# VH-VL binders against UPF0735 ACT domain-containing protein LBUL_1260, part 8

Target 1, 144 residues: UPF0735 ACT domain-containing protein LBUL_1260, of Lactobacillus delbrueckii subsp. bulgaricus (q049t6)
Amino acid sequence: MADYFYVHKKILPDYLEKVLEAREMLDSREAATVTEATERVGISRNTYYRYKDYVFRAKDPARGQQAVLSLLLADLPGALSAVLTCVTDHRASVLTISQAIPLASHASVLMSLDLAGLKGDINTLLADLKSLPFVKNLQLAGLE
Key: E = the ipSAE of ESMFold2; O = the ipSAE of OpenDDE; V2 = 0.75 times the mean of E and O plus 0.25 times the DockQ between their complexes.

## First folded at step 1 (VH-VL)

Design ro3 (framework fv_rolinsatamab)
Fold by ESMFold2-Fast, scan of step 1:
Structure ro3 (fold): chain C 144 residues (1-144), chain A 123 residues (1-123), chain B 107 residues (1-107)
Amino acid sequence: as target 1 above (144 residues)
Amino acid sequence: EVQLVQSGAEVKKPGSSVKVSCKASGGTFSSYAMHWVRQAPGQGLEWIGEIIPIFGTANYNQKFKDRATLTVDKSTSTAYMELSSLRSEDTAVYYCARETYYYGSGSYTFDYWGQGTLVTVSS
Amino acid sequence: DIQMTQSPSSVSASVGDRVTITCKASQDISSYVAWYQQKPGKSPKLLIYAASSLQSGVPSRFSDSGSGTDFTLTISSLQPEDFATYFCQQAYSFPYTFGGGTKVEIK
């Protein structure tokens, strides 16, 4: 989160929470179109598009947010341990790791992280992970 | 057992820069974050930033981002804080402090502090 | 930035007294709070971390309570060596911020 603040919803305009509700209806398929979703929650289509990429629900106050990273990891002894050390040095926690069967010299890895304790921003963590010579194609696959 | 030893007091003129060192001994240096905190005379504590030695990654308080530079020399287990464009308001005791993460509780705290370095900025 | 509001700014007490210092965060910081003691001319010393865990070598008369936004440091039966300034600190997010300090001085 480059520029995000954790703010109590009471001081925010009510349409921001409605943007989240509309997006959730679309993601769950309760609404088939943006028009349907926005009409049901009582906001304009323009309001939805203006704010939809800038407003997210906090997971919970104690836990913070979660990130999902995808990367290619060299199939070398210690490579995964170095990635885990990098994550914990930035005070994030690894929740799950899924590693595909290595193809040639690299394996696809999907990691979910608990960002509750994260020091600095996630971009700094991503930059440090990308700097490791055995990490390739690192991408932020999701934030929740 | 762990000890942080800082460089000696400095007197600087406005507009100059200062570089303070913090040498760690008695523990493993590379995996702990090292932080810098200052305290103006008779005032409270103000966080400047942190550096994670294993990667050389630094994070700064926005107030100091354009003037502070944090570095480490892992071979000598020494952390450095350089502050440029000094003003009289920068007169303070500057501390280095080691951060420990208590994984079970998820807590971060400064378990060891340097003795402090007085930096006086005056014309 | 998370503001840490500490009260009182000073308290006069006698040896044997119970002293309570409060610290209020401007937003929920869970249990990411630490307490430090600072004596004149010396570096701060860690007393308590994680809103309950006492640092090794710190006397049991020091204790804390709280979570979320409201935290307290309690010194039961104040001793002569406890006359000092105390600071709370949040480690929930950058920038780290400290309370304004509470000076515990002899009555």
Scores: ipSAE 0.000, ipTM 0.491, lowest interface PAE 15.7, mean pLDDT 80

Design ro4 (framework fv_rolinsatamab)
Fold by ESMFold2-Fast, scan of step 1:
Structure ro4 (fold): chain C 144 residues (1-144), chain A 122 residues (1-122), chain B 107 residues (1-107)
Amino acid sequence: as target 1 above (144 residues)
Amino acid sequence: EVQLVQSGAEVKKPGSSVKVSCKASGGTFSSYAMHWVRQAPGQGLEWIGEIIPIFGTANYNQKFKDRATLTVDKSTSTAYMELSSLRSEDTAVYYCARDKGTYTVSYYFDYWGQGTLVTVSS
Amino acid sequence: DIQMTQSPSSVSASVGDRVTITCKASQGISSYVAWYQQKPGKSPKLLIYAASSLQSGVPSRFSDSGSGTDFTLTISSLQPEDFATYFCQQYYSYPLTFGGGTKVEIK
């Protein structure tokens, strides 16, 4: 789990709030590129990348790196919940999940994850997911 | 007809390891998952784990994960269960059991081996 | 882990009797229960799976019922070959777990 302080923004450098503003523009599609967003708020691209995963507004969700996973799940209640619990235990968030109609007792699942809060590296998450009950053929289909 | 034939009874000392074999005949070995289940006197059946050749994976009951190793030799149609760091509480009949699902896992077992008695005593 | 509790642990019965065996899951498992028979000196044999599917070669006197947490195996008219121990098994989630068994004995 990451270490965080709750501090008043008045004692922080001005650019940290600008990092938040740039990230929010990108997430809302008000800016199409990092360059556009950072120029608009008046910070460098390097400043944005350095701090983007460490500054959050109260009550705003973390945003960051994304992964897309494909796997086969047994068509039994509880299988999907075990996967979701493993993801959240690693402090990643599920953004989307698509499950195909089961074929021969297994369903193809595609899920996208927000890795902004990830407590370890992606390889640890993948290893733990591969060890879960009813999870088969887990593959990393995409990584930002 | 499908038959699972297990290796013979074993007597082991505490702290040692045992490796039980399960040879399948009369079917397509690699098309089915193989499970391992034990039965101790006075207790119910206890699932140890499964090996799924089609996916190349083994899944374990967390209770046995650090001591059990499930393997297969597809060329001889034989599944193996190795259990290490044996204790007197591991005294049981150990069964291999074939998953009913073909090319999938159903999690219930249509054919069982005859059982292998493993006795752990000093 | 999902705990499966069978009752009774043993039952004494005569040929022709109706025998019922109950199995209780520690949490809801829908209908994901299989039933096995183990005769003295032999390996377990699959009786019922996938919500009341009867395994090939198993007599119609065997049936099951229940959903959620409470399940019952019924033998409508006990035959001499039915004196055995019966086990339930949940396959709702890992680890797979079995009931403690019910021994059906001659009265």
Scores: ipSAE 0.000, ipTM 0.486, lowest interface PAE 16.4, mean pLDDT 81

Design ro5 (framework fv_rolinsatamab)
Fold by ESMFold2-Fast, scan of step 1:
Structure ro5 (fold): chain C 144 residues (1-144), chain A 121 residues (1-121), chain B 107 residues (1-107)
Amino acid sequence: as target 1 above (144 residues)
Amino acid sequence: EVQLVQSGAEVKKPGSSVKVSCKASGGTFSSYAMHWVRQAPGQGLEWIGEIIPIFGTANYNQKFKDRATLTVDKSTSTAYMELSSLRSEDTAVYYCARSPTYSSGYYMDVWGQGTLVTVSS
Amino acid sequence: DIQMTQSPSSVSASVGDRVTITCKASQGISSWVAWYQQKPGKSPKLLIYAASSLQSGVPSRFSDSGSGTDFTLTISSLQPEDFATYFCQQANSFPLTFGGGTKVEIK
């Protein structure tokens, strides 16, 4: 998606959103044909075919989404650094981090993340963090 | 105020190709799709195809797809239609005409003056 | 392809007459029809387009009606400058297709 960018719909013609609505009707089977879908939203078939491959809905990247993670982290050199690297590799940002004094070989960690730039979904990030050998008991403690 | 100015009349032999130009003047070229329409002597209008400069894409009437090639040169605001393997029945006035890129449906609001292409018998 | 059947093929009318031209699409095209005027030796001129929008500079005596498959162009009071051939065009689907034309001759 290198050629796509996020723009406010008020600078765009209204029929572009109608193209999206027509496509959604076809996908949900509210309309059986392109003719039916385009008739319902008030655009021509030509407009639908012209733009259908160039316009997509996006999540609102300006709305902050936050996650709170709790985990036990091994008391090993580089363990915290590896966790932070994994988070930033997924394009999430660390907002806060608190680490308790290690008890035995592990420390309790609580992290707050900004997910606005997240690549992929939160479950992929969680799976990758759980795959690190020095991470135990990773839990999603909160999600906005 | 916007004008479409086409190249001059052509006389061609059967089996040859013709390339007609259409230069937009007095307006913004990239805001429009350019259509090509022909009219044989005493006949109606027949749509050949369109090209959309901002997308770099062309859509053709299937009747002409194997013989027609639509191109644009954005730096000179000029559109071109090349038609190959000419036959006597290709004798017609060829028009370029524009439609707004940001409109539902397609209608042609500004037309060139036409280019007569005569394919010798 | 959507076929546009236009009638009549020609009409002879007097100045001041009401002239109606009909156009029938072989498939539903909603309101996506345009009407053009072509004078002898000249390029076509857009009269009316999408949703009965009158093109800038076109006299109010020109109007259209219809939706789906049946469309009508009306000239309420024919003037000498209206001598021309008129074409309908469907704008809904590719390829774009035109009616066969109606020649309006003023006596």
Scores: ipSAE 0.006, ipTM 0.570, lowest interface PAE 9.2, mean pLDDT 84

Design ro6 (framework fv_rolinsatamab)
Fold by ESMFold2-Fast, scan of step 1:
Structure ro6 (fold): chain C 144 residues (1-144), chain A 123 residues (1-123), chain B 107 residues (1-107)
Amino acid sequence: as target 1 above (144 residues)
Amino acid sequence: EVQLVQSGAEVKKPGSSVKVSCKASGYTFTSYYMHWVRQAPGQGLEWIGEINPSGGSTNYNQKFKDRATLTVDKSTSTAYMELSSLRSEDTAVYYCARETITMVRGVTYFDYWGQGTLVTVSS
Amino acid sequence: DIQMTQSPSSVSASVGDRVTITCKASQGISSYVAWYQQKPGKSPKLLIYAASSLQSGVPSRFSDSGSGTDFTLTISSLQPEDFATYFCQQYYSYPLTFGGGTKVEIK
């Protein structure tokens, strides 16, 4: 996912989702040609070819096997262990942690999680992590 | 198009149970959490709980935890909300609502709603 | 639980008016607020989410602002079809909670 961003489709031009729909029609053989697929979804062939290799559906976070979280963690005793405890209480596993040197009392953390055993949904896990007083700017950075 | 079609109005006696259905169409049923929200006459909206149709896992508002049961039938793409030990204050329109999935912030807001089911509890 | 306090409870306005509805959270919720419109006898309809994303098909006269605890929904030029009840909702933490609603009535 080098240089890919997770962005809600409502702030994107609507033709990007149509590119994805056209590609899916071709892959499933619902449409036999690019012309047929693009006419059905209402985009030009040129639009399809320009974007077809750069737009992909995000995987369902609730069904993802691995997630990547980005956050700022306060440089306080027990902050990291509380985050890890929150993750394991939801039956997710921490696979990797990358932590930058703390600057101005907080550090950038990138954490990959195994969601195979996840209890409940990822939104509940994210909400509980955001509620921790030493966690800031929590973002779901990726899903595999 | 995405559609959520709920069962018809119910009239129940205090102490009984009601089971409301919500049939989904136009999307992959197991890819989105389903929520239940109620609205008493002339009042605001109150969240009851959520269910993951894929695994059947549920999360409830503490207020309803002991009385509400959320289930799904994947073969018919139908979600159910059962509320037991009904009281007169449970008289409300009950809605099913679909959660929007996003990878940016893990949000829980509702992009599509059923038409609502009026449940009247009277002796 | 996060309490969402919505004001005013009711507002009388004329077509063409600018209408402002406010919503206050009992604790910081960043930008995790959504707004819904409900007409009598109908289901709520999503208008705005993530404090800036307009739902598909919603007119551009609807906008929102705010972060932290204080949020505002604005209708820049009220139309006849906009007479409805409006609700805010926080989705920062469970349980999900809604404001009490603001009824926009014809003057």
Scores: ipSAE 0.000, ipTM 0.480, lowest interface PAE 16.5, mean pLDDT 80

Design ro7 (framework fv_rolinsatamab)
Fold by ESMFold2-Fast, scan of step 1:
Structure ro7 (fold): chain C 144 residues (1-144), chain A 124 residues (1-124), chain B 107 residues (1-107)
Amino acid sequence: as target 1 above (144 residues)
Amino acid sequence: EVQLVQSGAEVKKPGSSVKVSCKASGYTFTSYYMHWVRQAPGQGLEWIGEINPSGGSTNYNQKFKDRATLTVDKSTSTAYMELSSLRSEDTAVYYCARDYTITYSGGTYYFDYWGQGTLVTVSS
Amino acid sequence: DIQMTQSPSSVSASVGDRVTITCKASQDISSYVAWYQQKPGKSPKLLIYAASSLQSGVPSRFSDSGSGTDFTLTISSLQPEDFATYFCQQANSFPLTFGGGTKVEIK
């Protein structure tokens, strides 16, 4: 099964984090062999091989699917709604929105997106958002 | 109670267009994507496209992109599918179907409620 | 396009039988598969979605398994109301695609 969930480590067996630690030692060459790495973290070689292909840290770029967008939004009816529609049309989920009080003609908006459902590339989503006439200074502030 | 009620059966000539309606009730119409799926007699299901009723944005199956037009009328909570340049191969039951989750949580592309279907027959 | 290959195309079964329907995706779709039941003259009905999430009101005799490219729908003990055509659907990428259907007929 290749499907992944985000779960707080407190409810997981402690050996799963040790599997990650052993793999990190091998990847960084701090340990030369699986035997050395597993001995250092206190798990069996068998435990390492059972779980090594199924456990990853949330910050692993291959597994992280969240984006933070920063933009200036025109202070007019329908502007925010059009941005949200564009995001959901690309099958990204809006996790949070923070909008500052509008200064002059535009408000600063920061939004975080769940990209797990994203269809297509994030660059196409960004291009479509930039094409909206009431959106300015769109930046990808974070990706992970 | 969620209901999707479609318009009645149509008989059309080759080369003409058909417009099928789907009236939604029992939920907030603009909060869920609406999909269109067809089924030719004795055959499987074929996805035509989807529309976000809030903004009117659409995604189409490439096979139908140049002939299908999906629209909504928010004031009547009605979705429409128009298919142009009809051929005998377009004879099918056409369904509207609601996406399982609300738009702000992202689409799941699973269809929890379906219209009763509209038979479109294309014949000379 | 992701092709969903469903087998068998038809199966004859008796009440109480265990029925297994398989579905193979041409690409990895993770767990993003749904199963639908369609009775003659009726619209499809959602049974199961997203890796074994049973739709409310659907009997527990319906279950699914699989991930990646190979998926199975199982009816543990067939009932009279289960004689229908069943379809799998991938929800991983556009265009959304369905299997060819499996007709479960009375023996």
Scores: ipSAE 0.000, ipTM 0.485, lowest interface PAE 18.2, mean pLDDT 80

Design ro8 (framework fv_rolinsatamab)
Fold by ESMFold2-Fast, scan of step 1:
Structure ro8 (fold): chain C 144 residues (1-144), chain A 123 residues (1-123), chain B 107 residues (1-107)
Amino acid sequence: as target 1 above (144 residues)
Amino acid sequence: EVQLVQSGAEVKKPGSSVKVSCKASGYTFTSYYMHWVRQAPGQGLEWIGEINPSGGSTNYNQKFKDRATLTVDKSTSTAYMELSSLRSEDTAVYYCARGWTITSSGYYTFDYWGQGTLVTVSS
Amino acid sequence: DIQMTQSPSSVSASVGDRVTITCKASQGISSYVAWYQQKPGKSPKLLIYAASSLQSGVPSRFSDSGSGTDFTLTISSLQPEDFATYFCQQAYSFPYTFGGGTKVEIK
């Protein structure tokens, strides 16, 4: 990261932001091919390949790229699906889920998340998860 | 303040080539794509292609890919459009236009246009 | 290629009238449409971009609506300087394509 600077986008060529948009379309699968993505953002394939490895969106330094959450889920219909909906509403992705057998109406869940697409910060995601009435003892076990 | 000034009208024979210039001023030339659009007399607008003045990369409308060549001269802040194998249906006003995007989605609108260059292909 | 179908091809109107011009894309283009004004003998002028943002210096009587495939440009109270030809443009995919134009003429 020693070779990278934080620079306001107004002093940068406009095609750099378009390179980011094309990459985001490919990553989200909104575009299936580089040709489709570059056509939609209005840059050449050559421009995309030239700059794609050198331009990145600044991420909040306090936000990690992956998180591991530990929580207790009430053994109720729809409890896990509501947690997954909350995660995807914040544009995070679930990488792994491990769930123990429920004991006394609650199950221990360990969940790893990809935060690369996260909208907002991780604290708002955690707050929203904690607000779900069937979620207990939510703890951030790891952040990287 | 932003100005795009194009070269003067030309009359060409079928089968020849024409090269139109577009001199930019009032902004950083290499920071914006330059586009070329034509309009036949009394008709609509037709996009020819675009060039990134910084790296020289181009994208063309497939209809013109075999005949159009877009170039730039950074030292004079001038863009060029050359169209070869001219036919009578190529008679049109040719515009250069600056590409401008409002969002990171990369779609282009054209915020400033040259005055246009009439190219007449006589047959 | 995405085809942009503009209607009507011409409209006769008086100063103070509300004028609406429609533009239909042959496939979904989200909100990636722009509108241009062209006066006789002049270059096109950008009026509206991103289907909601008015270009600097353009009067507030110009507005647009629509998303997906159907788009409308509205002039709420036509002024003498508004008699011109108007074009829509999609910027969703290459090649960029324009509507056929709508001539707004007096009387």
Scores: ipSAE 0.000, ipTM 0.475, lowest interface PAE 20.0, mean pLDDT 80

Design ro9 (framework fv_rolinsatamab; at its last look DockQ between E and O 0.36; V2 from the best seeds 0.00; counts 0 for: pae E 14.3 > 2)
Fold by OpenDDE, look of step 2:
Structure ro9 (fold): chain C 144 residues (1-144), chain A 124 residues (1-124), chain B 107 residues (1-107)
Amino acid sequence: as target 1 above (144 residues)
Amino acid sequence: EVQLVQSGAEVKKPGSSVKVSCKASGYTFTSYYMHWVRQAPGQGLEWIGEINPSGGSTNYNQKFKDRATLTVDKSTSTAYMELSSLRSEDTAVYYCARSYYGSSETFTYAMDYWGQGTLVTVSS
Amino acid sequence: DIQMTQSPSSVSASVGDRVTITCKASQGISSWVAWYQQKPGKSPKLLIYAASSLQSGVPSRFSDSGSGTDFTLTISSLQPEDFATYFCQQYYSYPLTFGGGTKVEIK
């Protein structure tokens, strides 16, 4: 028999979500210690250690999927615009964008996308982005 | 002076293969992409593919990926385009052309220097 | 593939005329368009690239405009040496594609 089943969190104790939040804070380095994380979210250390290995965040089918892309672009006028055009052509939305100072005629770009309205799948988008001559490198840094 | 000198005209039978050469001079061979473009008589231009002479990486037009092979010989600064399973529709002038690559020059995928062209005639 | 629809296919003009050639992309390609000139029996010659950058040695009477899907090459005052066929090209994405060409003929 399966060890897991799917339930709505509203029927569960609040501390379970807080355990998840504490773990996420530790994983992201937002909190340095379990003590700090548990104090911030308002649960005991004992509660955290009891449940930390059993709580997982589920993907919400009602929510749009998000992707984080790491790109290395040629430092050319219109390069970023072309990338954005490609993204919009796939009906994805840009949530955040960060461009580093160009180095050696290339610019590093970190982009988060809302894929709720994505036409096709993420692989098609990635393939099209890779087909852009001025995209020197493309990595999927995150998908959720 | 940048020059791209291609091999001479070819006459081939259907089903055979042709290999066209393009010797580059007047610039650093490995610092520019080499493209191959063909033009059927009285027609427009069709991109076949490109090769990075530095590492040998290639990108092909899907139309040709199963029949075209791009290679380079860095020691002679020569690029090659081989097209197999020739058919009459492959009759065309084939051009090599370079485009920018690298961080030291203004980047563009426009083709700034072209070979003189090689006529390949496919007939039974 | 991205189609580049070039118009007109041919145009008759006189020396001194203003000539306009248009190229329409099947999708948005930002400004990643190049223009070439080709004379009979000769290889194409690059005129303009990379967002209106004029290739070295190309006369200033050549200019381009446009972004997204609609692009235009303009010869402000046609000279005798300008009678040729002109091509647009996109390098937004692979495969690289060219327009069908516009032959500029003497009237």
Scores: ipSAE 0.017, ipTM 0.630, lowest interface PAE 7.2, mean pLDDT 89
Fold by ESMFold2, look of step 2:
Structure ro9 (fold): chain C 144 residues (1-144), chain A 124 residues (1-124), chain B 107 residues (1-107)
Amino acid sequence: as target 1 above (144 residues)
Amino acid sequence: EVQLVQSGAEVKKPGSSVKVSCKASGYTFTSYYMHWVRQAPGQGLEWIGEINPSGGSTNYNQKFKDRATLTVDKSTSTAYMELSSLRSEDTAVYYCARSYYGSSETFTYAMDYWGQGTLVTVSS
Amino acid sequence: DIQMTQSPSSVSASVGDRVTITCKASQGISSWVAWYQQKPGKSPKLLIYAASSLQSGVPSRFSDSGSGTDFTLTISSLQPEDFATYFCQQYYSYPLTFGGGTKVEIK
């Protein structure tokens, strides 16, 4: 689940937007169950479960407003600084960062980014982050 | 005492493969990356790739990705580099070198210990 | 790939002279540079890492400075055993890349 595209919803199957609508109903407690949510928007439960983890709503259809990255950093004092420098060089803003205590040789990091000012596209940022020797298991965990 | 002892010189024909070994001693083998670097006669240094002996994960210089294979044998503390489809321009001295891959006490990804080198000659 | 442009390609100097070798990275690499010495017929030897940290057992006449893109290695008082080729190397980004080398020739 490393790769995502931005596409206009008019070229996508209609049921993908309904998957998003059902998820929003569950998140807002407008619907109490998946069965209720999917019946109300007119999709099957199978369709919901098949796609629910792969499609996300974007606030800015030209590109996502925020991204969530997960990665493993080598346990070195400068490793996080190098990641942050790479992110800011691409004109993305760090909104939050959570780093676990380093165990063995690496620490798990979750960070959320504001992409409003992003220079170029997200794939270029991800490629440059992956090129850092200190960075392992980089995943785009969410794009909203 | 840290030692990296490489296998002996090889003479190979074009199109064949070579497998160079690097036996490590004097340190915890799985705590350091193992790198492979080559130096053609009269030339500079060229990084081939690295392997993490702990899990076997690798990173390759794209120039070699389709031909180089890095492996380790943890039971013998030995790293291997295999280069296939040899060409005459692959004639070089091949080095193994270690770097620290995760220490809050040692802030380096530089290659602090090198093997003695293995000359691989590719000729007809 | 990050190119490391090393200059000069060679330098001739006398024992006791100050020798300066430069490396220029094709993009910013913070302080993530290392310097190596290679004597004829021998494997490279790490001298300095992180653009300022001297490896254990390396004589204090070796020093480094710089950050970002421009880095220098200085030998403050050249000794006969310093005849060698010197390489810089970046470890900021894959692939790891080396400078072309600077041969220090002792007259």
Scores: ipSAE 0.000, ipTM 0.527, lowest interface PAE 14.3, mean pLDDT 82
Fold by ESMFold2-Fast, scan of step 1:
Structure ro9 (fold): chain C 144 residues (1-144), chain A 124 residues (1-124), chain B 107 residues (1-107)
Amino acid sequence: as target 1 above (144 residues)
Amino acid sequence: EVQLVQSGAEVKKPGSSVKVSCKASGYTFTSYYMHWVRQAPGQGLEWIGEINPSGGSTNYNQKFKDRATLTVDKSTSTAYMELSSLRSEDTAVYYCARSYYGSSETFTYAMDYWGQGTLVTVSS
Amino acid sequence: DIQMTQSPSSVSASVGDRVTITCKASQGISSWVAWYQQKPGKSPKLLIYAASSLQSGVPSRFSDSGSGTDFTLTISSLQPEDFATYFCQQYYSYPLTFGGGTKVEIK
């Protein structure tokens, strides 16, 4: 479900990086409230909420080397195996797999991936994973 | 800092309704489920339900499904629990608590931050 | 519903003691268990989740073990601030359910 590109921030509006800075202040508890964080970086609360779920830092200076994926996986024999095969076909490695409460024929899965060997871009991997009929709600939860 | 601040104590008559609020601050409200848990005097913890502030979707404990209503106001980062048809057995401290979804670690419904609690007393 | 059974219901202990609290699920819950500490008049505080992950800021004397149906919370060397009630919670299946609690009392 995610369409992400690696783009040099010079061609992007300044407020996108400020959204990241505000989120990082909140996550580290350097700022106590969204109001405090957004005032410190010089953006509106509306700008923060509009973009907060769509902007992530890539590893500097290289592109992101690790990714965290969230998905719902059908409770079918071979479903997890097919996901793992798709990941390894793109030359990414699975670092961790976490599975939560099975929810009516599907289980919540979090996967962390090592992208050091990745062939092509992360968007191609995400598109291929999403095309598997037993994968739902695929999201890129984090990119390092 | 993360804070969940709940509304004050309530005294209600049997058959009435109560609505408790939980004001969230210090984090992204839509990135966490909000749970409601109660604790009767001298008793254990009992899960009432959860709401996802992003979409408003809810899951209820079947015991409370017909009486409890969970809602949120995203503009004020406030969650609400309304409990109707109150009985003396509903006398308890009611807590709101958050849990993260989409974590890079093991997915969890563990509740990492809790409100201070709201005492609801139901008496005639 | 998954029933979580804690034992003991109370334990008397001294500072420096090793305290062990057991939690049994009525069916397999993998590692999907969390442990909470509650002091009188205060909200519960998360200690451990996913049967092994220590919550940020929680002292290393708290640890968890177990998988499937049998889980154990261990306090390796009880401190004065550890006298409290402890609860386990499963999040494997709805509704989320808690154990009955274990009160850790002085002496």
Scores: ipSAE 0.000, ipTM 0.480, lowest interface PAE 18.1, mean pLDDT 80
ESMFold2 (binder alone), look of step 2: mean pLDDT 89; pTM 0.928

